# Designs tried in a protein design chat: VH-VL binders against q9r0b6r508to684. Part 3

Target 1, 177 residues: q9r0b6r508to684
Amino acid sequence: HIRSDFRHGAGGWQIRSMGVSKRPLQWSQSGLLLGLRGGEELSAPKKFLGDQRLSYGQPVILTLQVPPGGSPPPIQLRLEGAGLALSLRPSSLPSPQDTRQPRRVQLQFLLQETSEEAESPLPTFHFQRLLSNLTALSIWTSGQGPGHSGQVLLCEVQLTSAWPQRELAPPASWVET

## First folded at step 10 (VH-VL)

Design g04
Fold by OpenDDE, look of step 12:
Structure g04 (fold): chain C 177 residues (1-177), chain A 125 residues (1-125), chain B 107 residues (1-107)
Amino acid sequence: as target 1 above (177 residues)
Amino acid sequence: EVQLVESGGGLVKPGGSLRLSCAASGFTFSNAWMSWVRQAPGKGLEWVGRIKSKTDGGTTDYAAPVQGRFTISRDDSKNTLYLQMNSLKTEDTAVYYCTTDEYDILTGYYYFDYWGQGTLVTVSS
Amino acid sequence: DVQMTQSPSSLSASVGDRVTITCRASQSISSYLSWYQQRPGKAPNLLIYAASSLQSGVPSRFSGSGSGTDFTLTISTLQPEDFATYYCQQSYSTPWTFGQGTKVEIK
């Protein structure tokens, strides 16, 4: 797994903000502060990039801390590589928890083809090509969300990697040899 | 606190030129998208144009009625937005407001967050 | 261009009244709609963005609803400072366009 836990710094993550609510990346031992106004893009460091084909079908997990009574803002994960780009939405919603205290929730983004935002789904071959040369991984946050009271923190980012099984199976047609 | 102060308004003859300024403070001006919105006396609001930040390309867009006659520019070192108005027409008579524009990169929502108090431009023979 | 039509053009109301203003787009604009308030002799102020999101510092008596082509601004309990002209604005496609405005006057 490739992980950022933000315990000792921003770990190479960078922020780009739109509109009037421009701000630098704000780090604390609790995590990176996510903006609740306007749009923000958090760009992953190099360790998340390159050949990530082993992560196909595996989740990217974001751990967020939300304030009492709050919920995660709308978040998308954007992947870029091999001249292609794709946005992913969370595969599951966090379970309701006690709203009287801050809580940590996890958002999972499966690294697979999606058709939720695109007019047509990205062909598997192209998605694999994107993963083979991942040049950008970014978290996009919306300034619109139900959790406007208090601070939302990004506490951890984890990219899950799988290892090929030792069983001699014919390689999939999309695997470049 | 965000502050926008327009200046440069006044009386001008048709065919004349005028340059408006908007002095900005209380925020990182160089990163902000800015717009001009005008309001003819006793009328509604009309978007004039916008300028993006340099980091986002610094490009400008204009409403059709002012296209080719008006130019929006910015001096980030002075935290100032400009509106150069050429070939002025009587229908350009209005209070001109500068605005800070908010843009959500995820949703694409766009709105005018803060407004100046405006400066009056009167085009009359 | 997307045309925005507000209704009514003007209305009379009393303090404490529930006020509803409607904005209709010439085509679907999803939720790309904002509301502004302009008091007499003053600059406009943002009230609502994204159809229903309340701007920071705006009283909770203001609310926005709707999607597609029909939108509504509601003032649950009209206050003296709410007598003003209200404008809707679409951000679906450039050029950005405003409604003609709705003047809320004292009855």
Scores: ipSAE 0.014, ipTM 0.622, lowest interface PAE 7.4, mean pLDDT 88
Fold by ESMFold2, look of step 17:
Structure g04 (fold): chain C 177 residues (1-177), chain A 125 residues (1-125), chain B 107 residues (1-107)
Amino acid sequence: as target 1 above (177 residues)
Amino acid sequence: EVQLVESGGGLVKPGGSLRLSCAASGFTFSNAWMSWVRQAPGKGLEWVGRIKSKTDGGTTDYAAPVQGRFTISRDDSKNTLYLQMNSLKTEDTAVYYCTTDEYDILTGYYYFDYWGQGTLVTVSS
Amino acid sequence: DVQMTQSPSSLSASVGDRVTITCRASQSISSYLSWYQQRPGKAPNLLIYAASSLQSGVPSRFSGSGSGTDFTLTISTLQPEDFATYYCQQSYSTPWTFGQGTKVEIK
């Protein structure tokens, strides 16, 4: 698995914008602030990119911290790779949690065609092709800037991988010829 | 610049009703939690209740003296907070302030950072 | 409910004096405490949050300290505009509660 947990900094994550000025990413011991402005995305560092075909059919898991009694804003996971771009919606429900304290919730984004935000007439195997050369992995929220409902921390990002099972080599008595 | 402007105060008889309004500007009202705080003439501050943003559930909490009699609501399309006050008592006489009930997730603290100028409610026979 | 008790309830001071106001909580509230200033006839203004963090635009002569149950607001060099009533407020648990206030009057 590939992870960012942000305990010691922003972990190479950056705000990506089409604007003229880059603004600093706010960080605390609890995570990265996801109070993104319009046109901004939170982009993953290189360790999440490249050939990620082993993550096909597996989740990307975001661990968020929300205020006591609060809820995260709508979140999309956006992928670019091999000349393609996709947006994904969450594939799982939040777990029940204690509302008396700041609480952690997990959102899962299953990396397969069923998670795409919009049904699009894309080429066959487009998702796997995208994952063969992933050039961007980004988090977008519909929230606007600072505000109570926009106060969500990103505490962890995990990209899940399935490790292929190796076929057994023949035993020595099998292969002696 | 953040502004909160209360209105709707006035004189009312015990058992009567009033509806207070708080017009908000200069911030994203729909993301904010809002509180009402009151101050009886010559007395200290008393929290009345709060309403969360709709995205955070839109729920309300009230101080015990007003529970069941007061209702806080909001209209995000008009950037307006309301306090419906029913079954008013003479002890409800106070200046009512609208305030932002802020939570800073980076520090983990709640506070009231913006206040209106208040509107006076007088309950007398 | 968490009860907040301020001391003194009032004091008289001259411009230039160092003023200290204390606030005691009925139980530990960690650093979940704010201080507000209310000038006569005006709405309260936030001075300090998180026990010691100065709100933007608040003069540096104001400072806060303390944790647990005992908290202090200090005005290092009192100015004419500082004659007001000061309130502490706990944000540890609902209902949010205020101290009874400390009125700082000109001597």
Scores: ipSAE 0.041, ipTM 0.549, lowest interface PAE 6.2, mean pLDDT 80
Fold by ESMFold2, look of step 12:
Structure g04 (fold): chain C 177 residues (1-177), chain A 125 residues (1-125), chain B 107 residues (1-107)
Amino acid sequence: as target 1 above (177 residues)
Amino acid sequence: EVQLVESGGGLVKPGGSLRLSCAASGFTFSNAWMSWVRQAPGKGLEWVGRIKSKTDGGTTDYAAPVQGRFTISRDDSKNTLYLQMNSLKTEDTAVYYCTTDEYDILTGYYYFDYWGQGTLVTVSS
Amino acid sequence: DVQMTQSPSSLSASVGDRVTITCRASQSISSYLSWYQQRPGKAPNLLIYAASSLQSGVPSRFSGSGSGTDFTLTISTLQPEDFATYYCQQSYSTPWTFGQGTKVEIK
């Protein structure tokens, strides 16, 4: 797997905007503050990019920390590669939960065709082509207003690979291009 | 400089009512979550309750001993926090502090950063 | 509710002594614990948050440790101004509960 857990720094993650301006990330050993202004994305470092075809059909996993009584805001994972761009929604959402304790939740983004890709005549070709030369992996959220509601910390990002299956057997056709 | 100034304390008989005020300055009050904490004479600290900012829903939460008897409210136009105390009991005798209910998302911790000097409420017959 | 138990309830110590105060939670609170100092006649002030993080402006002779249920506040070299009552407080779940306090008396 390819991971950022932020225990030793921001891990090369940056705010990405429509302009060239960058603003400082806020981070701690527990993670990055996930609160993006309009037109901004949190972009992944190079280790998440390049040839990621072995992650096809596998999840990208975000681990978030929410305050007591809080919920994650809407989050999208944006991918760019080989001249293509896709936006993914989580494969499943944690149910809302009123609690008196802080909690960690996971969001999973399956790197496989979703309803947003149904308009392409050849969706498998597009997704595999995109992953053959991934040039951007970004996290977008609507952000949250002032106060404590909807404040979340991005604690970990993990890109899952099918490598253990590849190690035990020749690659299956679904992982080759 | 952040300042919190409580007022409205005094002597009241059991079953009576009293309203405390906390005047705030030096920060954006409308964004803040606020708490009341009390301390009976010669005793320890006890959290009374909290009110969220109106942006976060303005909801309140209370400690069990005061649930249903005390009401926290706020007036953002006057930068003022209130505690309405009804059906007072002798056990409610305490110095009442208002305090900011801080949350640091980066560390994930709540704490009370700024405190007023307190106002004394005495409930006796 | 999470109950917080401090030990000892009081102690007497001399200037220069190392002082240790403990706090136990009735259930795990991870590191969601703060320490407050209250000098006589004054409002409390924050010393330590997140079990071990020293608040800005607090002397380095104060330190905190622990996680889960057991926590410790240490004053490495007691000073005359450290005569006060110390409280732990959990912020894991509402209601935010305090320990009973530990009164530190200077001999």
Scores: ipSAE 0.041, ipTM 0.557, lowest interface PAE 6.1, mean pLDDT 80
Fold by OpenDDE, look of step 16:
Structure g04 (fold): chain C 177 residues (1-177), chain A 125 residues (1-125), chain B 107 residues (1-107)
Amino acid sequence: as target 1 above (177 residues)
Amino acid sequence: EVQLVESGGGLVKPGGSLRLSCAASGFTFSNAWMSWVRQAPGKGLEWVGRIKSKTDGGTTDYAAPVQGRFTISRDDSKNTLYLQMNSLKTEDTAVYYCTTDEYDILTGYYYFDYWGQGTLVTVSS
Amino acid sequence: DVQMTQSPSSLSASVGDRVTITCRASQSISSYLSWYQQRPGKAPNLLIYAASSLQSGVPSRFSGSGSGTDFTLTISTLQPEDFATYYCQQSYSTPWTFGQGTKVEIK
């Protein structure tokens, strides 16, 4: 897996705020603070990019901390590569939150051909092309959503990779154990 | 502090032309989506058009009544928004406001965040 | 185009009153609805966006509710500075459209 846990810094993630309300990336040991206004784009560092075909059919997992009574804002995952781009929506919905305390929730984005930007799914061949040369991975957050009364933190980003069956080959250099 | 100051309004004859300016300060203008909204005397608000930031394509959209006659542009180096109005009609008489727009590309939320004080355009024979 | 209809067109109220203004969309606009306040001789100011989100700096006596086609702006306790015209605006689809306005006058 490739992972950012933000324990030791922003890990090369960059932020682009939408609208007139701009802000710098805010990091703490608890995670990256997500904005409450205007929507934001968080760009993944280079370690998430390149040949990511081993992650085909595997989830990208975002771990978020939401305030009491809150919920994650709308989030999309955008992939770019080989001249192609697509956006993914979460494949799983978080469970209801206990209104009394903050809670960590996970959003999973399955890396497959389904795209919200196209009327038809991307052909598998093209999706594989995209993953073979992933040039951008970004998290797009809504500036408004349910539970925005408190701070929402991005605590972890994990790109899941599958091990080839019947191979005892050493993990790729990008795999973090 | 965000400031928007419109200028260029005045009296013009039907069929004439006028260019409005909106001087922006207090924010990164080049990243902002901007709109023009007008208000005829004693009437309600009417959206005129918008221009996106250069990073978001710099494209423009217009309301049907002004389509083909009005042009929105921007000079990011001068932090200035423009509205070129050609073939003016009497019904174009209004106070013209420039606004900063907030837009959420995921949900479609779009609203006019900050407003200037407006400049009056009077089209009359 | 989406048409926005406000009700009432005008109302008279006193300081301290609870004021309710409604806005109806010609079709469902989910929560893509904003409210603006325009004092006499002034430019409009944003009060509420996304149907119920209070803009920063706006007094808490203002609130918005509703979804789909029916929306409400409420002023819990009318203050002297609240005598103004209020507009709803849909951000569901272009062209962006406003309600015709509701003038809140002093009784």
Scores: ipSAE 0.220, ipTM 0.713, lowest interface PAE 1.5, mean pLDDT 88

Design g04
Fold by ESMFold2, look of step 16:
Structure g04 (fold): chain C 177 residues (1-177), chain A 125 residues (1-125), chain B 107 residues (1-107)
Amino acid sequence: as target 1 above (177 residues)
Amino acid sequence: EVQLVESGGGLVKPGGSLRLSCAASGFTFSNAWMSWVRQAPGKGLEWVGRIKSKTDGGTTDYAAPVQGRFTISRDDSKNTLYLQMNSLKTEDTAVYYCTTDEYDILTGYYYFDYWGQGTLVTVSS
Amino acid sequence: DVQMTQSPSSLSASVGDRVTITCRASQSISSYLSWYQQRPGKAPNLLIYAASSLQSGVPSRFSGSGSGTDFTLTISTLQPEDFATYYCQQSYSTPWTFGQGTKVEIK
């Protein structure tokens, strides 16, 4: 698994500007602020990119913190690779909860063409080809401007892999003390 | 530029009703939580109530003195916040401000960031 | 409900003076406190949130300190535009409550 948590820094994540003002990431020990202005995305560092075919059919998991009584804004996971581009929706949509404390929510994005937010999703072969040379993985949110619903913290990102598990050798019996 | 403009204040007799409006511009009103805060002449500030964004459930909370008599609502298509005041009492006489109820998720704290200029409600015989 | 008590209720000061205003909560509110300035005939303006964080555009002569139950707003060098009433407000739990205010007047 490939993972960013943000307890020790921004983990190489950057705001990708689309010709508007570029702002620095705002960060705390709880996570990165997701309240992006229009035309901006939060782009993943190199460790999430390259050949990620082992993640096909596996989730990308975002752990978010929302304000008390709030809900996450709409979020898309955007992928570019092998000359292709697409957006994914989360597998499920959390509902608002009436809470008195900030709460954590997980969103899962299956890396599968069935999760695309497009009228004409890619065929399976082309989706997997995109993952063979992933050049961008980014998070877009419709949260715009100042406001309670526009501020969400990104606490963790995990890219899941179907990596073959390295077999553990049985513990050796040793006579040694 | 954020602007909040209250209207609908005036003179009303005890037991009467009045509806205040707050016209909002310069921000995404539909994402905002909104509060009403009042100030009796020569007195301090008193929170009246709050309405959440529709995305966050659209629910309301009120201070005890106004519970059951005042109703906060919003019309996101008109960028307008409303305060319906029923069964008015002389102690409801105040300038009424609308304000944005902000939350800073990095610090975890609430505050009132933008305020209108207020509208005067006078309740007297 | 959390009650907020400000001291003093009013004070007189000259331009250039250092001014301190205190606010006490009826229970611990951690750092869940904001300070507002209200000039005569005007709406309040946010100065400080989270007890000590200065709001954007607020002059650096304003500072806040404290945690728990006791909080202080300080104006290091009073300016003519600072003659106003100041309010603290707790954001620990609803209902949100304000102190009764401190009026800073020209001596």
Scores: ipSAE 0.203, ipTM 0.639, lowest interface PAE 3.7, mean pLDDT 83
Fold by OpenDDE, look of step 10:
Structure g04 (fold): chain C 177 residues (1-177), chain A 125 residues (1-125), chain B 107 residues (1-107)
Amino acid sequence: as target 1 above (177 residues)
Amino acid sequence: EVQLVESGGGLVKPGGSLRLSCAASGFTFSNAWMSWVRQAPGKGLEWVGRIKSKTDGGTTDYAAPVQGRFTISRDDSKNTLYLQMNSLKTEDTAVYYCTTDEYDILTGYYYFDYWGQGTLVTVSS
Amino acid sequence: DVQMTQSPSSLSASVGDRVTITCRASQSISSYLSWYQQRPGKAPNLLIYAASSLQSGVPSRFSGSGSGTDFTLTISTLQPEDFATYYCQQSYSTPWTFGQGTKVEIK
């Protein structure tokens, strides 16, 4: 799997807030503060990109630290590749827990078509094409969460995947052409 | 603390020109979208126009009543927003406010976050 | 342009009263609506954005609701400092437009 825990640096992540310009991600050992006014776009480093067909159906997991009584802000995962773009929503939302203590929650985004919830589903062939040449993976957060009850921190991003291949591998036999 | 201080208001004759300034402090001005909003005496609020940050293209948008007559600009090195008003009309009489505009890049929600105390422009013969 | 119509234009109320102000858009604006408060002789202040999100520092007695074309600002228990004029504003499409305002006066 590919992992970024922000403990050892920004790792090539970039952030955009209140504009189109990207800047180096400011990090701390505790994580990245999310849900700021205006929202954020976090662009993943190259190690998350390239041929990610082996990650098909696998989860991208965001580990968040949520303050007492708080909830994660709305978050989308945006994928771009092969001239295509797709936004994913979390497969499941964290269940309510003890509101008296800070808690870590995980948001999982499955790298698959979301035809059931999307207005216009992306065909599997196109989704595979997108993953075969993933040029951008970004986390989009809204500036408003359901809470307003404190600071939410992004602590870790994980992609269950083999190492990205530099060369485009031939499509699997099951991939539609 | 965010502070916006408008200046440059005054009395001007119809057809005249006036330039308003808005001195900003307490935030990264160069990243901020800014607007002018005006309020005629005893009337409601009217959006005049906005200017985006340089990183977002620095483009401007104007309300129809001031289109072609008013120009919004900014000097990021001075943390100052400007409103150049030409061909002024009596109906341009108003208190002019500068605002910091906020927007959510995910949702697109847009609102006027902070307001100055305004500067009065009176257009009268 | 999107026209915003507030109701009522003015109202009289007493401290402790529940006050409700409505704003109607000429077309659907989803939740792209903000509410502002303007005290006499002062600049406007943001109260609510995104139809129902309370601005930081704004008392919880203020709340916003609605979507589409009909929106409501509610003051659950009117306080002396709440006597002011309130404006709604749509941010669905430029030009940004305001309601005509609702003046909340002392009964």
Scores: ipSAE 0.083, ipTM 0.673, lowest interface PAE 3.0, mean pLDDT 86

## First folded at step 12 (VH-VL)

Design j05
Fold by OpenDDE, look of step 14:
Structure j05 (fold): chain C 177 residues (1-177), chain A 125 residues (1-125), chain B 107 residues (1-107)
Amino acid sequence: as target 1 above (177 residues)
Amino acid sequence: EVQLVESGGGLVKPGGSLRLSCAASGFTFSNAWMSWVRQAPGKGLEWVGRIKSKTDGGTTDYAAPVQGRFTISRDDSKNTLYLQMNSLKTEDTAVYYCTTGEYDILTGYYYFDYWGQGTLVTVSS
Amino acid sequence: DVQMTQSPSSLSASVGDRVTITCRASQSISSYLSWYQQRPGKAPNLLIYAASSLQSGVPSRFSGSGSGTDFTLTISTLQPEDFATYYCQQSYDTPYTFGQGTKVEIK
C-alpha cells in the first residue's frame, strides 16, 4: 500500500485553488485542511504515480475528519495517464451522524473503469494503460455548501495494492504486458 | 479585504473607444476568474464577459452584444483587469462593474462573489 | 441562451414579513444559480450561490432553494436594510444571464 498519513508533513501534496479562496496548503499533524470555498485540487506526490496496475479494482481510501454534525464535502478522485483521464466518485458514502464530537469518515474510490461521470465505461485496455503510467492523481473537492460548516481535514490517503511491494510482485493475470 | 476599484469611465461619442481598468487587491488575483457586468441606468444587470485565470487557459468569453467590439484582458503583475471598448454604441451606456468569479473546480459553479462600485460609461452624441 | 425570469417584478412588504422571490430558467440549469442583492445606488452583493449555499457574511434570514428550472429566494423576516432589488443569475452556460430583477419596496 502507498499511504500519506500527514503525521510528518504534507508529504509532497500540492493544492490548487481559485479566486479569493486561493490559499496555501495548510498542514497539521491532524491532517491537511480542506478548503471551504471555491473547490480545490489536491495533487498526490510522485509515490502515488507511475505503474499502478496492481491497484486495479482496489480502493483508494480517503480518511476525513469532519466537524460535529458535519459531513464530507463532495469529493472526486481524478486519474490521469497515457493521455487519458478519469474521474471517480466515492463507492461508499458515510452516513450522517448526529454527534457533538468530530468524527472520522472514510471515502473509498474503486480503481475501475466505471465512472458516474462517464457516459460509458472506459475500455479495460485503456484503463490499464492509464494505470500503467499514472501521471496524476488528484483529489477534487467542492466548495462549502449547506451543512459543511467547520473544518474538514484530510487525515490519510491510502492507495491499496494487490501486492505489498510493486517491485516484488508478479504481474496480475489481467495485466497486459 | 477584497477590493475592486473600477476606473476609466466617462463620456464618449458613438463610435468612440474607452478603456476601463479594475484594480484588484486582497486576494490572489492571478488565480481568479474575472468578469465585467454592466447595468444601464434604471435597468437590470447584464453580463459583459469573462476572462479565466492563466492557469485555466486565460481564455475570454463575451456576451453577443459586445462580441467583436469589447476585449477583456488582464495584467496579473499589476493585479488589474481591463475592458477595452471599441465602436461604442449608445446602448453601451451603463455602469460597468468588475467582479471576481468564485469558481468551484469540481462542480463548475461560477458566481460573482465580489463587486466593485462600478464606473459609469456614457455614450452620447 | 438561457433566459431567467423572476417573479414578481416588484413587491411591497413590511418589516418582519416573509418574502419569497422566484426565478425560472428557460432550461434546466441544475443548481448553477446565484442570488444577488442590490441596494439603491450600490453595487450588487452575492447572497446565495449554487442555488442554496449562503455566502459568508450574509444573514441567515436569507435562504435559497430549487434545482433544475425553478428557484426560490426567501427572506424569513424582512429587515429595513433588505429593501432592495434582487437578481437571480445562471452560470450553467455562457452567456451568463440574469433575471430582470425583483424590487422589494416598503409597504
Scores: ipSAE 0.200, ipTM 0.744, lowest interface PAE 1.8, mean pLDDT 89
Fold by ESMFold2, look of step 14:
Structure j05 (fold): chain C 177 residues (1-177), chain A 125 residues (1-125), chain B 107 residues (1-107)
Amino acid sequence: as target 1 above (177 residues)
Amino acid sequence: EVQLVESGGGLVKPGGSLRLSCAASGFTFSNAWMSWVRQAPGKGLEWVGRIKSKTDGGTTDYAAPVQGRFTISRDDSKNTLYLQMNSLKTEDTAVYYCTTGEYDILTGYYYFDYWGQGTLVTVSS
Amino acid sequence: DVQMTQSPSSLSASVGDRVTITCRASQSISSYLSWYQQRPGKAPNLLIYAASSLQSGVPSRFSGSGSGTDFTLTISTLQPEDFATYYCQQSYDTPYTFGQGTKVEIK
């Protein structure tokens, strides 16, 4: 598994924006402040990128710390690779919880077609092709501000790989010789 | 032990100015958010304003009745919080408390677990 | 601005009574609510933070509950030292407003 836990820093994660110069990311030993503004996304470091086909059908797991009375904000996981781009919704919703204490919750994003947000299909086998050369992995939220009240922390990001000793079949292609 | 000691209170005429100080000890002052709270004689508590730590941007916020007249500042080298009060009015008469609790960025809680004993400001003609 | 309304403004009670004080916010403040006790002539001191968490050194007869807009402070068995004024405060957003206070007096 490939993991960021933020114990000693922001782990190479950066705020990426289509606007003017990026702003600094706030972090603590317990996590990154998940207070993105519109047009911003939290971009993963190189270790999450490249050939990630062993993660097909496996989750990306986000561990969040949610303040009392709060819920996780709406979150999308964006992937770019092999000239393709797609967005994923969480594979399951967080369970309803008594929120009287600060709590940790996990969101899972299965890396397969059933998690895609868009209705229109991409080219055949697009998800596996995208994972063969992943060039961006980003977290996008509905834009909670950078304030200190009601803030949510990103405590861990894990990219899950298939278990050891499991051999995955290569994807089929009708255009191979 | 944590200690907050206010000073600089006294009698002043309406329209005058006064500067309060709060000497802090027993905690890392430079990491703390600091607030002023006041209490008019026989009345309830009223939050006056807050200054963040330098690490959290050092910004100030004020209650509407004092906006533009009061200025909160800090000197981390002297572990001292200040309240500059200008254009004082009779309704500013109160005991002024210096308060703090460490802001927990993880949970977002900010509450006042340490209070000084206060200094009295009387605005009277 | 978030307005905090306490009720009652005062009450009379006897030692041993169960006392309940309420605080209502003008908008949801999640659980960013604290309770303070102020004895006559003294600075306030913190009883409850995060709506329901008991501050260190505070007797277990004090408890807090609620979230969103409606909060309560309960003293399960009133003691002679509990005759004081009690304030709620929100810390959800600036200005960090207090309720007007509730004076608990000897009946």
Scores: ipSAE 0.000, ipTM 0.472, lowest interface PAE 14.3, mean pLDDT 79

